# Ledger of designs, part 1: miniprotein binders against a2bj90

Scores and structures below are computed, not measured.

Target 1, 235 residues: a2bj90
Amino acid sequence: MSRSARRKTSALNTVLRVVEVFASIQGEGPFTGTYSVFVRLAGCNLRCPFCDTRYAWSLEAGKPLGVEELVEEIARYEPSLVVITGGEPLLQRHPLNSLVEGLESLGLRVQLETNGILPAPARDEQLWRVYHVVSPKDVPVRVPGAKLHPSWVDYARATGRAWFKFLVANEQHVREVAEYVAKLGIPRSRVYIMPLTPEKLDMKELLELHSRIASLAVKWRLNFSPRLHLLVQLP
Below, numbering starts at 1 at the first letter of every chain, in headers, positions and changes, except where a header shows other numbers.
ipSAE, averaged over its two directions, is called F for ESMFold2-Fast, E for ESMFold2 and O for OpenDDE. V2 adds 0.75 times the mean of E and O to 0.25 times the DockQ between the complexes of E and O.
[cut] stands for letters that were removed.

## First folded at step 2 (miniprotein)

Design n01
Fold by ESMFold2-Fast, scan of step 6:
Structure n01 (fold): chain B 235 residues (1-235), chain A 101 residues (1-101)
Amino acid sequence: as target 1 above (235 residues)
Amino acid sequence: SEEERKKLEELAKKYQEEAEKLFREGKYEEAIEKLQEAIKISEQLGDKELEAQSYYLIAEILFQQGKKEEAREALEKALKIAEELGNEELVKKIKELLEEI
């Protein structure tokens, strides 16, 4: 390894490509309703046609920020939860572990949102110690290349710090999710179904969709995640 | 002829398989085009089940694109055919998706 390569590697381990940092309410998953700071990292290993964050697909969409500066910026919001999302945050795994270390040193609770294609954290990573919401993209609508890494099921069982969240439009999607999680041995207590919201819904349509998916969650004995931020018109 | 019918059935199946692949790749417009080719063949064969299934799949793709009115039109075509066939499973699927539009 050349000295130039080592210096470059060191910089990559301390710099994140960040698209946006903003305060809002976590609208989804197990921490719904929590005052949060969202950190959207650039880069994604999928090209989902229904993706709401296409602007984050390229690493170049992110501004380079030092881990220390980002920790200080996040801390100024005094959040109850730091949500690290993307793109796919695990594409920036090394500096992400450093960010998590800095946030934990301040006593901040961290949640990572990931598509689960890349492996779950190892025990020696800082990421092992934080919460993860995994959104598999291989069901119910299959996205090419989107196979859930099996280590996420092991991580969820070992730590109790991972949940699996699925976008669903109808009962057939819920059936496919139920079959998928049963096949992989994912406990139902770790599974959330969430409304797949089409491009434009008025508020009445959005509420009706939420009601329908929530009813299916009860019927199929799965957890329900709203998209609360959409219902209350927050980012 | 029986051989000509078999060739058309194989071609229609090939178009459906290509449409599924394109749909999974997010190539929605191309997937719909393949399903429209399958519908043309289903009409030549008098295969109403293939026709209804193809319209249903088009509707699912249009729904994923947020094209609600086009999805409704495709579902209405699929529903008419599925009801004529007495295909209760397909009728149920179509009605479920219509409730979400």
Scores: ipSAE 0.000, ipTM 0.117, lowest interface PAE 13.0, mean pLDDT 81

Design n02
Fold by ESMFold2-Fast, scan of step 6:
Structure n02 (fold): chain B 235 residues (1-235), chain A 107 residues (1-107)
Amino acid sequence: as target 1 above (235 residues)
Amino acid sequence: DPIRELWEKAEELYRKARELEEKGDLEGALKAYQEALELALKSQDPNLVQRVVEQLLRVAERIAEKKGDYETAIKAYTLAAEALLKVGDEERARELLKKARELEEKA
């Protein structure tokens, strides 16, 4: 690579394809209830049948935004948590590390949502220092092409900054999750089960589903993640 | 572990039912699958419930075809639907209840 081409490439490595930036309450996982800014990055390496954010699948769905501009936009919200989601954010790994560096420089707490197919952060990445909620799609929902990268288990053990969140519809799914995490050596304290919500549920059905999955979490001694934003009608 | 014991008994009955089915004892197989289904529900294993339901319906349909006894098939669809409702498979349960209604009209 020439020096001129290298400078041009380096500048492009600080640009992210962003679908949307908005303030809401984190409705899922270990930070449920936290006032957050959501940054949805474009592109995904899966095509989940139950996906409710299909509009983010294409990289072309995102607008190019410089890291510095995005950091300033996020900071205007004064959030307690920055949630970086997508698609699959790790598809834009290099500029994502630059974004995390900028956000940490402002004292902002960062959580990444990832499907865990791409490798976990290395120790020399900025991403090593932030929180990760890994949502495997190989068990129990069996999405084609979805396989958790084994480095995520090593990362969780090394840092204590990863949790594993599984979509479940019934007790057999919970059993499969329990067997899966035991086989991989993931502590139950790092595991969340979350209701797999069909596209059209009324509020009564949504509450009943949450109640059933929460009861299973108690029975199996796993953590429960609601989908709080659906219950309180927030984005 | 009472749940584990129920599960092991359900699996054993399921295997016995399959052996009876392979030997052509369809009525014996149906009875064994029905007993396996009851134990599978008590063991709280929805995967075992679904496996038993598949075999139970297959055997009941074969009995109905051989003897023209659609009452057996109707009862099997109804029992399977009730079991699926208990394990949260509402969509498949409704499909089986619809099938039972259609068989009642044709019988």
Scores: ipSAE 0.000, ipTM 0.075, lowest interface PAE 23.9, mean pLDDT 82

Design n03
Fold by ESMFold2-Fast, scan of step 6:
Structure n03 (fold): chain B 235 residues (1-235), chain A 92 residues (1-92)
Amino acid sequence: as target 1 above (235 residues)
Amino acid sequence: SKEEYEEIVRKILELIEQGKEEEAIELVKEFLKKYPDDPYALKLAAEVALLTNPELFEEAIEFAKKALEIDPDNEEIKRFLEEVTRRYEEWK
């Protein structure tokens, strides 16, 4: 390998395109209620119609930031959890592994949010050791071109560090999710259903939607994820 | 116009969210018919194809390539083509 190629490969392991870094409460999934710092990476391999963060779809939405600088910025928040989201963070896989290594060296707990289209971490990746919330877009409101990589089910079984979160609006959606996870062999204990929240809901409507989806979670014996940050009006 | 593009994008996303994929496809066809050589109209057609039918990946790639041929310096369209191509390789 030439010197130029080695330097470029090294640089790819040390620079991330970052849209925003902010402190908030994790509002979703298995760590709901945790004081967290959110790192939103730029770029996405899907164009979901219900996406809340369309501003992060382009890689140009992110500013280049060195992994070391990002680790220092995150550490200043003294978070209980670092949530790496996007876009699709696995599009920046190489520097993401370097970021995770830096965060782990400080004893910080890391959670990745991913659409699961790209493969799950291999054992030799730093990402193998952190938590993953996978949001498949195959069901129930299917995004064309979205297909969960089968390695995520294997990763979840091998590590116990992955959960699957599905956006649902009604009981038919929950039924489709239940059938999907049964077919793939995903245990119900690893499955969360979360309200699909339209843009124009007021607080009463938002609470009623949460209540309805939570009731369906009980009925179908699945875990429920709120969108707590929306209920308490945090970013 | 950008205002017209933005409005049509909103309408298409609303139709797709409602499960009215046929109406979304018809809306983008009308827009492309009105602006057949506009790189934004072609990019929108590629996006709608992917959002409604994954079997249309090859057609979406061709729409994106045509858009880039019309506006070769457009980084947004270039990255979109790269993304669609990568998604197709992963899907097949």
Scores: ipSAE 0.000, ipTM 0.111, lowest interface PAE 19.0, mean pLDDT 78

Design p04
Fold by ESMFold2-Fast, scan of step 3:
Structure p04 (fold): chain B 235 residues (1-235), chain A 84 residues (1-84)
Amino acid sequence: as target 1 above (235 residues)
Amino acid sequence: SDYEKRLEELRKRAEELQKKFEEAYKNGNIEEAKKYLEEWKKVVEEAIELAKEHNDPEAVKQYEQSLQTIEQILEQFDEIVKEE
């Protein structure tokens, strides 16, 4: 390896491309309602049709921030939960492990949001110890290139620290999710269905969609994730 | 039968390159990970061409999905490696 390549590799292990850092309430998944700081990392390995954060798709959308600087910024919010999201955070895996180490050293709870295309954490990664919400895009939306890495199922079974969250619009989608998780051996207790919210829904339509998907969750014996931040008009 | 043997050889090569990518990626060897992604891409492109020549639309679809994933990751890795 050249000196230039070694320097770039070293820098990549301590610098993250960050789109935004902000305090809000976690609106989704197993920690819904928790006072959280959101760290949106730049770059994504998918181009989902109903993506809410298209502005984060390019690495150029993110400002380079040192891990130490970012840990200090997050700590100033005094959060109950740090939500690392993106784009796809695992594209910046090595500096992300360093970030997680810094956050855990402060006693902060960390949750990662990932599309699950890249492999799950290994036991020697700091990421092994934190919570993961995996949002597969191979079912039901069927985004090209969105195959879930099988190691996520093994990680979930080994640690109890991964959940699988699926965007659904109707009962056919829920049926596809139920079949998918059964085939992979994912316990229903680790599965969340969440409303796929199209653009331009008013509040009445948004609440009605939530109600319908929640009813399907009861019928199919799956967990329900709201999009609480949309209902209470928070970022 | 000869087609299936050739396709299986490409599948095994793709799996080995994916494993090499994953190991390099997990170890922070970004330049090496990118190299294996590029090699994996070429093998997948060969598999697509082979499947097209033999009118196997299911195989074409599966490998095109793999190609899409590889291309998306490569795009981001190219940007990361350029950072100074």
Scores: ipSAE 0.013, ipTM 0.353, lowest interface PAE 8.5, mean pLDDT 81

## First folded at step 3 (miniprotein)

Design aA8
Fold by ESMFold2-Fast, scan of step 3:
Structure aA8 (fold): chain B 235 residues (1-235), chain A 83 residues (1-83)
Amino acid sequence: as target 1 above (235 residues)
Amino acid sequence: NPEDEKLARELLLKAAEYQVKAEEAAEKGDYETAIKYLEEAVKLLEKALELLSNPEIRKQIEQILQFTKELIEYYKKDLEEQK
């Protein structure tokens, strides 16, 4: 029976709970404008009031997919970038490392979107070698239970493969972000501010919000992330 | 009450720390230890709810608590598959 148990354990270690896989343009962060395939993993350790993907909060929202099957599905899109998002993808860290290994073996560039509560990758993880966009929920719109793990700052400095992206609605939010990143020693070159978009803005309102936050980025000498997919009406 | 809010925030941060420890144990395939850490997180989240009166914050913590309980059941299933 030990062989049967080992087969089940191996399958569980290489299975991810996946909500959706789709092709789009990366609308946010340092890779804005890149043809990407998005892999949304199920489960999240936060309940953000402005979350656009509440349907991914439960682990039961995801269907079990084997790493090999998922790699093959992703490869069929021939993407310039694979965006692994969620929920919180680091909740499925073990099979996620296997997925990253498979994707990198095909020469695919991988970006992870994370809330940064769980630790940054260790040097012996496959995740050490990929790009990370960390979205702290400590500031400026504080989410209960959110605390950035300090290892992310060290990871960013050591690898140059992490950026920190903050949702902001006004100049007071930008000030709070500037104070936060200065206190933690996060390099300004690694910081993005992005518009916090309320539900159902029209296109004129979306563009005006983008313009205001972009102007604040210039004033505060921070990088600006659009929500390009919202402006061009893509998923 | 500012003192209750401060204590609640400290309890929520401790719950997050237990979630980190649970993830580290699960990464090693130690689902038994992961479950124990998540059970401690559940206790801390329940204590935080007793201290907080703001309906919006309470609702968010209740959702985090529900997710943590779902993750415990997920790891219990993985633990049974190992036997």
Scores: ipSAE 0.045, ipTM 0.507, lowest interface PAE 6.6, mean pLDDT 84

Design aB2
Fold by ESMFold2-Fast, scan of step 3:
Structure aB2 (fold): chain B 235 residues (1-235), chain A 83 residues (1-83)
Amino acid sequence: as target 1 above (235 residues)
Amino acid sequence: NPEDEKDAQWLLELARIYQRAAERAARKGDYEKAIYYLELAVKLLEEALELLSNPEIRKQIEQILQTTKELIEAYKKLLEEQK
């Protein structure tokens, strides 16, 4: 084996802490409705009170998987989109770049979901080349420790590969989002508002929440993200 | 504690969503569903109180909690009258 091939193979020999891998439909954001494989990475740098995935907060919740093994597992699903989520995927930034390199080598489209506290990708990272849905937690309800890293706005402008998705419960939240994105210079075309959906609501109440937030999106001239997987009862 | 107050505000928003769902159910005469949602709101209000130290804010939430519990008892009575 050549040194170059050996070095590339060695670089792919990186470990990620993975909570789960499963196929579903992307229910949220700009790729809503896309057949996707979800890769949930362990670890989070926030403790959001509304968090649905508390089981992923600890790095210990994740099974160590080699990047090569994970790429092969994902590829078997033949997805239109690979969604890397978690806790906070950027906590495992180094092996995540290796994973992205492997997935892109197979022609797979990759989307990262992040809270945006850690810096946006640099131009020399593989992560620079993929799509990012940033979910700030500093607005509208300010989660302790949450602050959007300013590099995400620069990344969005430079690449056109980032969108900002905000969880909202009422019109005051939407107003705060509108003021926040205007202050940061984020184009409204890259902004999504999504309904806060507490667990155990019946389908009629879940649809009512979606309807109310969608109406506010029209009023405020912002994009609307459903939580489609909840409406169609998929994971 | 500013961080705990922010967490409490989010719990209060979740409670309000359940309270609105309960009001919708009650307007349709579905007191079983209204009680179910109000009981979820009670749990969230109690969690918010554990995070709050400000006496004025705590008093307001305690009043909302008591009013919510009283409403649950009223709906239980209405539900009994429907049987």
Scores: ipSAE 0.143, ipTM 0.640, lowest interface PAE 5.5, mean pLDDT 85

Design bA7
Fold by ESMFold2-Fast, scan of step 5:
Structure bA7 (fold): chain B 235 residues (1-235), chain A 84 residues (1-84)
Amino acid sequence: as target 1 above (235 residues)
Amino acid sequence: SPEDVIREIDETLAKVWELTAKALEAARRGNLEEAARYLREALELMRKAAELARRIGHEELEREIREYIELIERLIEIIREQRE
């Protein structure tokens, strides 16, 4: 008896390496305060000195999970927002597009967090339709290999679906961010500065840092992102 | 100088990620052979970057580049499995 062999399924098309899936509140960026499910994908193309998620750097940190299984798991949380983060989620670009397609079919709002080194979505990608928070690592302290792909500025202008978020510790950092976004033609309305929080701050120090960076955002006419989850002690 | 070598490594890593982007696009279009070729080219450049880091004694950067090598090797393995 012979049967037509089924074509081998592509792991790049239907399987994601997933570190964790959990419900929390989006603490950062334009959707701060939203009840969200976080999907952390494995693998990263940077080694940022202040990375909070070093455990996600390796692809081996993620467990293989089928797109359909992941969509079902996410849907059980009934989230207002699905936050796809990592590592660098665009390293798993093809199965990520399939995930986004599944989530959109359920009417779920999706936000991607990316370092912006890999190109912005093309119009024929499902990723074209979702929101993107881009965290360039060119400034204030450059991470080796971190070059923002210029297509992200074009994508932001064309769609209104991308914002640029920068970690800052002091006014000199804010100045460097302001110079950087002006040089690249990124509108201030799409720029967020966010406190760079050292690992061991107490609550008073954390609040003082937030207050100082927020004041600098007003002074420099940029948007401010808190790290709300840290203030309310959520993941 | 060490600063010149670090600049060369930075530029090499940026080129590696450009090749990785091309590989991911080729894979999205179903062109697995083209994707594998771009990733192999990226891997060769990454190995050169690791040698540059070793030459200047920058142990942390060399370790980071070795982790990037593992990442690219894993992507190549995934593509090779799909071609069989």
Scores: ipSAE 0.689, ipTM 0.869, lowest interface PAE 1.2, mean pLDDT 88

Design mX1
Fold by ESMFold2-Fast, scan of step 3:
Structure mX1 (fold): chain B 235 residues (1-235), chain A 107 residues (1-107)
Amino acid sequence: as target 1 above (235 residues)
Amino acid sequence: DPIEELWAKAIELYLKAAELERKGDLEGALKAYQEALELALKSQDPELVQLVVLQLLFVALRIAEKKGDYETAIKAYTLAAEALLKVGDEERARELLKKARELEEKA
């Protein structure tokens, strides 16, 4: 194999399991309101990382995608921001670093949504250079076993490229978040509280919840994240 | 909290496995992910079990691709399905058992 063919084949062998790719407006966090492409990586969905049969080729939805192919698909949307989300994107850390490299080579800004259980990027990873919105599952409603990896606080301080976003339903939750971030030494400027939205709220209820949580953000001197896509009825 | 200690050990072993995988030691990574899965099940954290299951399958399939050893992939799918059943994820377990049967039929 020639060197050029080998390089192309090597890039194509880096595969991500993708649930969906779609354009929308980032509704949450520090980049709220930005025209974005969302890439939902499989975290909860178990799929073959490569097709070993021609008979399955027609099932493109949620199939493994090569990094180069995925970069091309994302680029067609001409986004201001690429949001990589899913179950947990860092489950696919190796091919994710390759995806980030490809996207950055096109001048695209990348944001990762992560639960922060896995460690923050190391300096030698492409992921070190992109933005991260970390959603700890420790507080205010603790998921058993879920702890924020301590490296995320160090990463946020070292790079200025991580923010911490917490779902809150009431003032008690905000108090617990404030205590948590103070204990860990997370600067308030890097903390967002966001409404925990139940399954079915009408528009009036949704606005009232947003108003209440925003008021708590002011009171507790934290940043507020809306769920803008819910308010404007986008995916 | 003994469960919290088991969880911490599972995460530590998961991180070691990820490092081995990154360095190209796929067999070492597979073994470490299998050990992490046992600890994750004991820690009673279904999210961690799903996390470990996904990486274990990814490594097993990469070994199968590199060495043509699909027996390893079949065993990994079966082990992963059993773990998912223990944490109540029947849908994903069923999907994995179907994949194990498909690989066995093509062997």
Scores: ipSAE 0.000, ipTM 0.254, lowest interface PAE 11.0, mean pLDDT 78

Design mX2
Fold by ESMFold2-Fast, scan of step 3:
Structure mX2 (fold): chain B 235 residues (1-235), chain A 107 residues (1-107)
Amino acid sequence: as target 1 above (235 residues)
Amino acid sequence: DPIEELWEKALELYLKAYELEKKGDLEGALKAYQEALELALKSQDPDLVQWVVEQLLIVAARIARKKGDYETAIKAYTLAAEALLKVGDEERARELLKKARELEEKA
């Protein structure tokens, strides 16, 4: 009714398809243990057979949400870290850059989870300035179409803001990861191995799997990523 | 391509097994993982074999715990070890055979 009424998203009017927004502890990667807000974007350019978030594969799984509205929702949680995941977030690259700009303007730390098929950020993107955990699917899983874009290695070397996280079930997988990262020139300090964990494992099975993969990380001199949220029963 | 068809069938069956596992149908998941393992071995993809072995062992351990069915767990460890030997993972195969023997003593 009021002609003085403002629409908070009208100036940007950039829309993201969002599956869910929730607070939890970052259980994975270099920021394990951090109080975080997770933003799961819809859509994926892969159909990984071992995917835990198959419900996010379709863009239609996401609710359209304005960037400014989403920034306000995230800010209400007062997070130490904003984790943008999906699907594949880079499929919504243009509105994602706008989201990152809004979050950084509030002093919030942002981490992107990506499969690395699409190119790494360019210097003029807001995404250049945030952290990236790249989960290649061309090794050891070898998902069809899942070739890591070479620009991610260049981005990691130039910025120090990318790490590479690999799902592993056994020592043969770790060997393949070690060969892969050596061939690409990725330093071991930028590499995490993480156990594959089905949603419905009991706690003893989950601990046994974590212990086995962690032991392999020590043996192969790689970083270990737990799935801490599963161990402490958080989303 | 017969090997490519076997790989696709193994992967499809692995996915079906994983869905059954998530729904709590552990016996159905176990059977599907066993079938996926056979196809994975025939497809000559050691990666797929390793992935299937891992899930097969997780499901078998859950069945043993819930139902006290150590026989199922012993058979799964033995089957997994045989598959790992076929793809050259002798270290893990030895560990699984040791676990199977330990469970036989406990049963």
Scores: ipSAE 0.000, ipTM 0.123, lowest interface PAE 16.3, mean pLDDT 81

Design mX3
Fold by ESMFold2-Fast, scan of step 6:
Structure mX3 (fold): chain B 235 residues (1-235), chain A 107 residues (1-107)
Amino acid sequence: as target 1 above (235 residues)
Amino acid sequence: DPIEELWLKAVELYAKALELEEKGDLEGALKAYQEALELALKSQDPELVQFVVAQLLEVAMRIARKKGDYETAIKAYTLAAEALLKVGDEERARELLKKARELEEKA
C-alpha cells in the first residue's frame, strides 16, 4: 500500500484530540491581524524550555472530537482564518488531513503552526493546499530532539505556502538565524524573526523588546513578527 | 480502530521519551523510544517509525559516548535497521547496518 492510500484508510475511522477552540486575532507571522479561530491540538514531540502551552503537551490533555463535529464548531465563528496549532499538530496527521478537507470544502483559509520535525505535506495530502508557519527549534534556541526536516524547504519552494518563524532575544540570535537559513537555502522573504518574550515583562518592556527585534529585522533584511495578542491582551 | 489506538499509544510513548530525554534520563528515554518504535511498526505509519528511529539512534549514541561503551548504540542501529526493513526502506536499513558494523570495529 502506498503512503497516501494508507493515510486515507486510517482517516476514515479517526478523531482529533483537541485542547481548545477559540476566536481571537492572529498575533504572529504572515497573517498578523486576521480574525481567526484557533484549534489547539493535544500532543507534542518536543519539550521546549520557553513553551507557553505546556498544558497541551500530553495527548490526554485533549478531548476526542470527531472531524465533522469540529468543522461545524469552527464554521459557526465565521472566521477569516482557521489556525491549527497546539503542541505539534502533525502528530495527528491522518485526522488533521480530514479536518483540512472539511474546512476547505467550506471555503475556509487554513494555517498550520508546526515545529517542522515531521515531514512537510506530500502533493496527495489535503495539507499540501494550506498555509504553514514552521517554527524550527534547532536554532537559535536549541531544543533537544529538534531537527527541521529538509522537506520543508522543498515544500516552501514548490508551493510558496510555508514561512519560517524564529524566536530571537538579541542580535547574536538573528545572526545565527541568518546563517542557518542561508545554509539551507531558505529565501529571506519567507523568514520571520519574533521576540522571545519572558513571562514577567510589563507592557513597557514588552513594547521595547518588540521595537528592538523589529529594528534588527530591518538591519538584517528579514521579516518581523510581533506577538500582537500579547500587546493587546488577547489569548 | 485498533490501528489508531496503537498509533496513539506510539505517539504518547514518543512524547514521554522526549520528556525523559529533556530531563536527562537517557536510559529511560531509550527504553521509551524502543517501546514507541514497536507500537509505531504495529500502527503501520512508516513516517512515525522513521522519526522514532532518528531519536532512538541519537539517544543511544549519547549514552554510548558518556559510558565509552558502544554496545547500546550497536544494538540500537541494528533494531532501527530491522524496523526500516519492515516498512520497506531497504536503502536506509543497509546504511544503518553499515554504521553498526563500523561501531563494532571501533569498539
Scores: ipSAE 0.006, ipTM 0.203, lowest interface PAE 12.0, mean pLDDT 82

Design mX4
Fold by ESMFold2-Fast, scan of step 6:
Order: C-alpha cells, then structure tokens, then sequence
Structure mX4 (fold): chain B 235 residues (1-235), chain A 107 residues (1-107)
C-alpha cells in the first residue's frame, strides 16, 4: 500500500540494457521531423514477423549502462526530443522511470514507443508525464500474444499524451483499424496509420506505398505517419 | 541482380492484387497474391513473405464469407503456413495450421 517507498528508487544504482544510442530525425508519429536521440532498449515480449529491429529482441543484446551514464551520453547530443524505443522498453520499467526522471531534470522532452501490452503508467510513475506512441499488434496484422492493455485508452483520455499507431498495407487494414479504435473508444485524432514496409523497397516503391497509405488516411479521416527517415535515408 | 528482380516482380504483383481486391475482383486478387507469395519466397525477403501472407488470408476470408467457400480459406491457411515455415516463422505457421484444422472440422 505505501507508495512513498517507490520514491527512493531513484537513489539506487539502476541499470538499463541498451542496444544502441544514436542521433537522427524522428521519422514517425506526432513528432515527425524533430531532431532526436534514439535510445534502443533490449528485450521484447513479442516476436513480430515484420519487426525492423530483431537484433534487439534478446535482453542479452543490450549492454548494461547505469542511468546516470546514459543521461550524460544523451545530453551530449543536445536533442530536441529523446525517443526511448526497443524491443519493448516497459520490460525494464523500474530503471526506465529513473532514466525519465534524469532526462526531465535536464528539461528534455521524452517520447516512449511501446507495443502497449504492459499497463500504461500510473500517476505516481515518472513515465506518467512523458509522451507515448503505442503500437498495438493485435490489429490489423495480428501478432501472436499481442493484446493492448485497456489502461492505455484511459491514460490517453486522462493525459492527452498517448497516440496509437498502426501498420497498414491496404484499405482492408484501415477498415479493421477504424473498427478496432471505434470499439475501444479511441478518438480518430489519437490514431495514426503508417505504411507496413517490406524489407527491400527501392525509393520509388517506398514513395508509392507512402502515397497510397496517406491517401487512405485522408479518406478515413485518420492521421498519417510516414517513415521519413527511410525516405531521406537516415538511420 | 536476379534476387532484386524477383523481389521487384513480387511487389508489382502484390500491388496489382491490392488493386484487384479494391475493385471487388476477389478471385483475381487471390491468384495475384498467390503468385506474389511464390516470388517473395524466391526473393529471400521474410518481411515481404509475411506481408503477402496476411493479405492472402484476408482475401481468402472475404471469398469464404461471400460464397460460403471454406475450402478456399483452408487452402490459404495451409499455403501461408508452409511459406512462413520456409522463412523461419514457426509460431505464426503453427497458429495457421491449427486454424486450418478447425475449419476442416466445420466443413
């Protein structure tokens, strides 16, 4: 019952297993175009067939880094946005809250990318105060074991700090997304559709796919997320 | 590069299949997705195989619903599972084989 004990966790030497840290442009979601530093955490609770970052699936893929060391490394990039991704970052929830606390103390804006299977942040977590892009994997291209935790819808309504991003290949996928978000009560303003990109697209094919999915976003009155970094050939 | 040519042809057929599906030619779409899947497997791109598999299953289900033809859905699940096994996606393949067996018991 005592939540006060959790406040002292920031005083402990906490460690995150980190796959990579690099500077780039956020290519996806509501902050597309922002100069960002990306922190990819190791470990994932899914095995998505269309995953771009299979090298991050194992927790062993990550190097152990202290939170303070990681904060200093991130700060050296002087980013406008810190993007914490993975794997699934919420698997390392305890040290992740400590990382967020350190980054916010420096005035840095933080965005988490999550599959939404684990619960949304509680009000007493540092994660409550940052932005979240939730990528449900239960529709339209279903991943075994995937199910959005219902607390994410409540979190989005309460804070206005969560958006839902779906990988789509065609209009049937968009229809399924529209039905899914309507059933859960997620407003269209909180929904992004993004092209499901095969591994070996050339630039013409990539642009054509973006154009098609963007047109569907207009037709269905949903937000569109590009994969801008792929179009401009950045990491 | 022969692999790149196969990949490009698979993607061309994939987009053609989507156009056919959007126009309501579900049987034409199914055939085009099946051809795209064969070329995707030869192109050695596991993600393209996965993308084509999911579309193949969706159009097969649309045919099954419209015509009451569960044999088409069963064949699609089996074909998709075989393709996924070839690219190392054993978990998804196992699920599709289970669904195919369940459908066989119903029809």
Amino acid sequence: as target 1 above (235 residues)
Amino acid sequence: DPIKELWAKALELYFKAEELEDKGDLEGALKAYQEALELALKSQDPRLVQLVVEQLLLVAWRIAEKKGDYETAIKAYTLAAEALLKVGDEERARELLKKARELEEKA
Scores: ipSAE 0.000, ipTM 0.202, lowest interface PAE 14.4, mean pLDDT 82

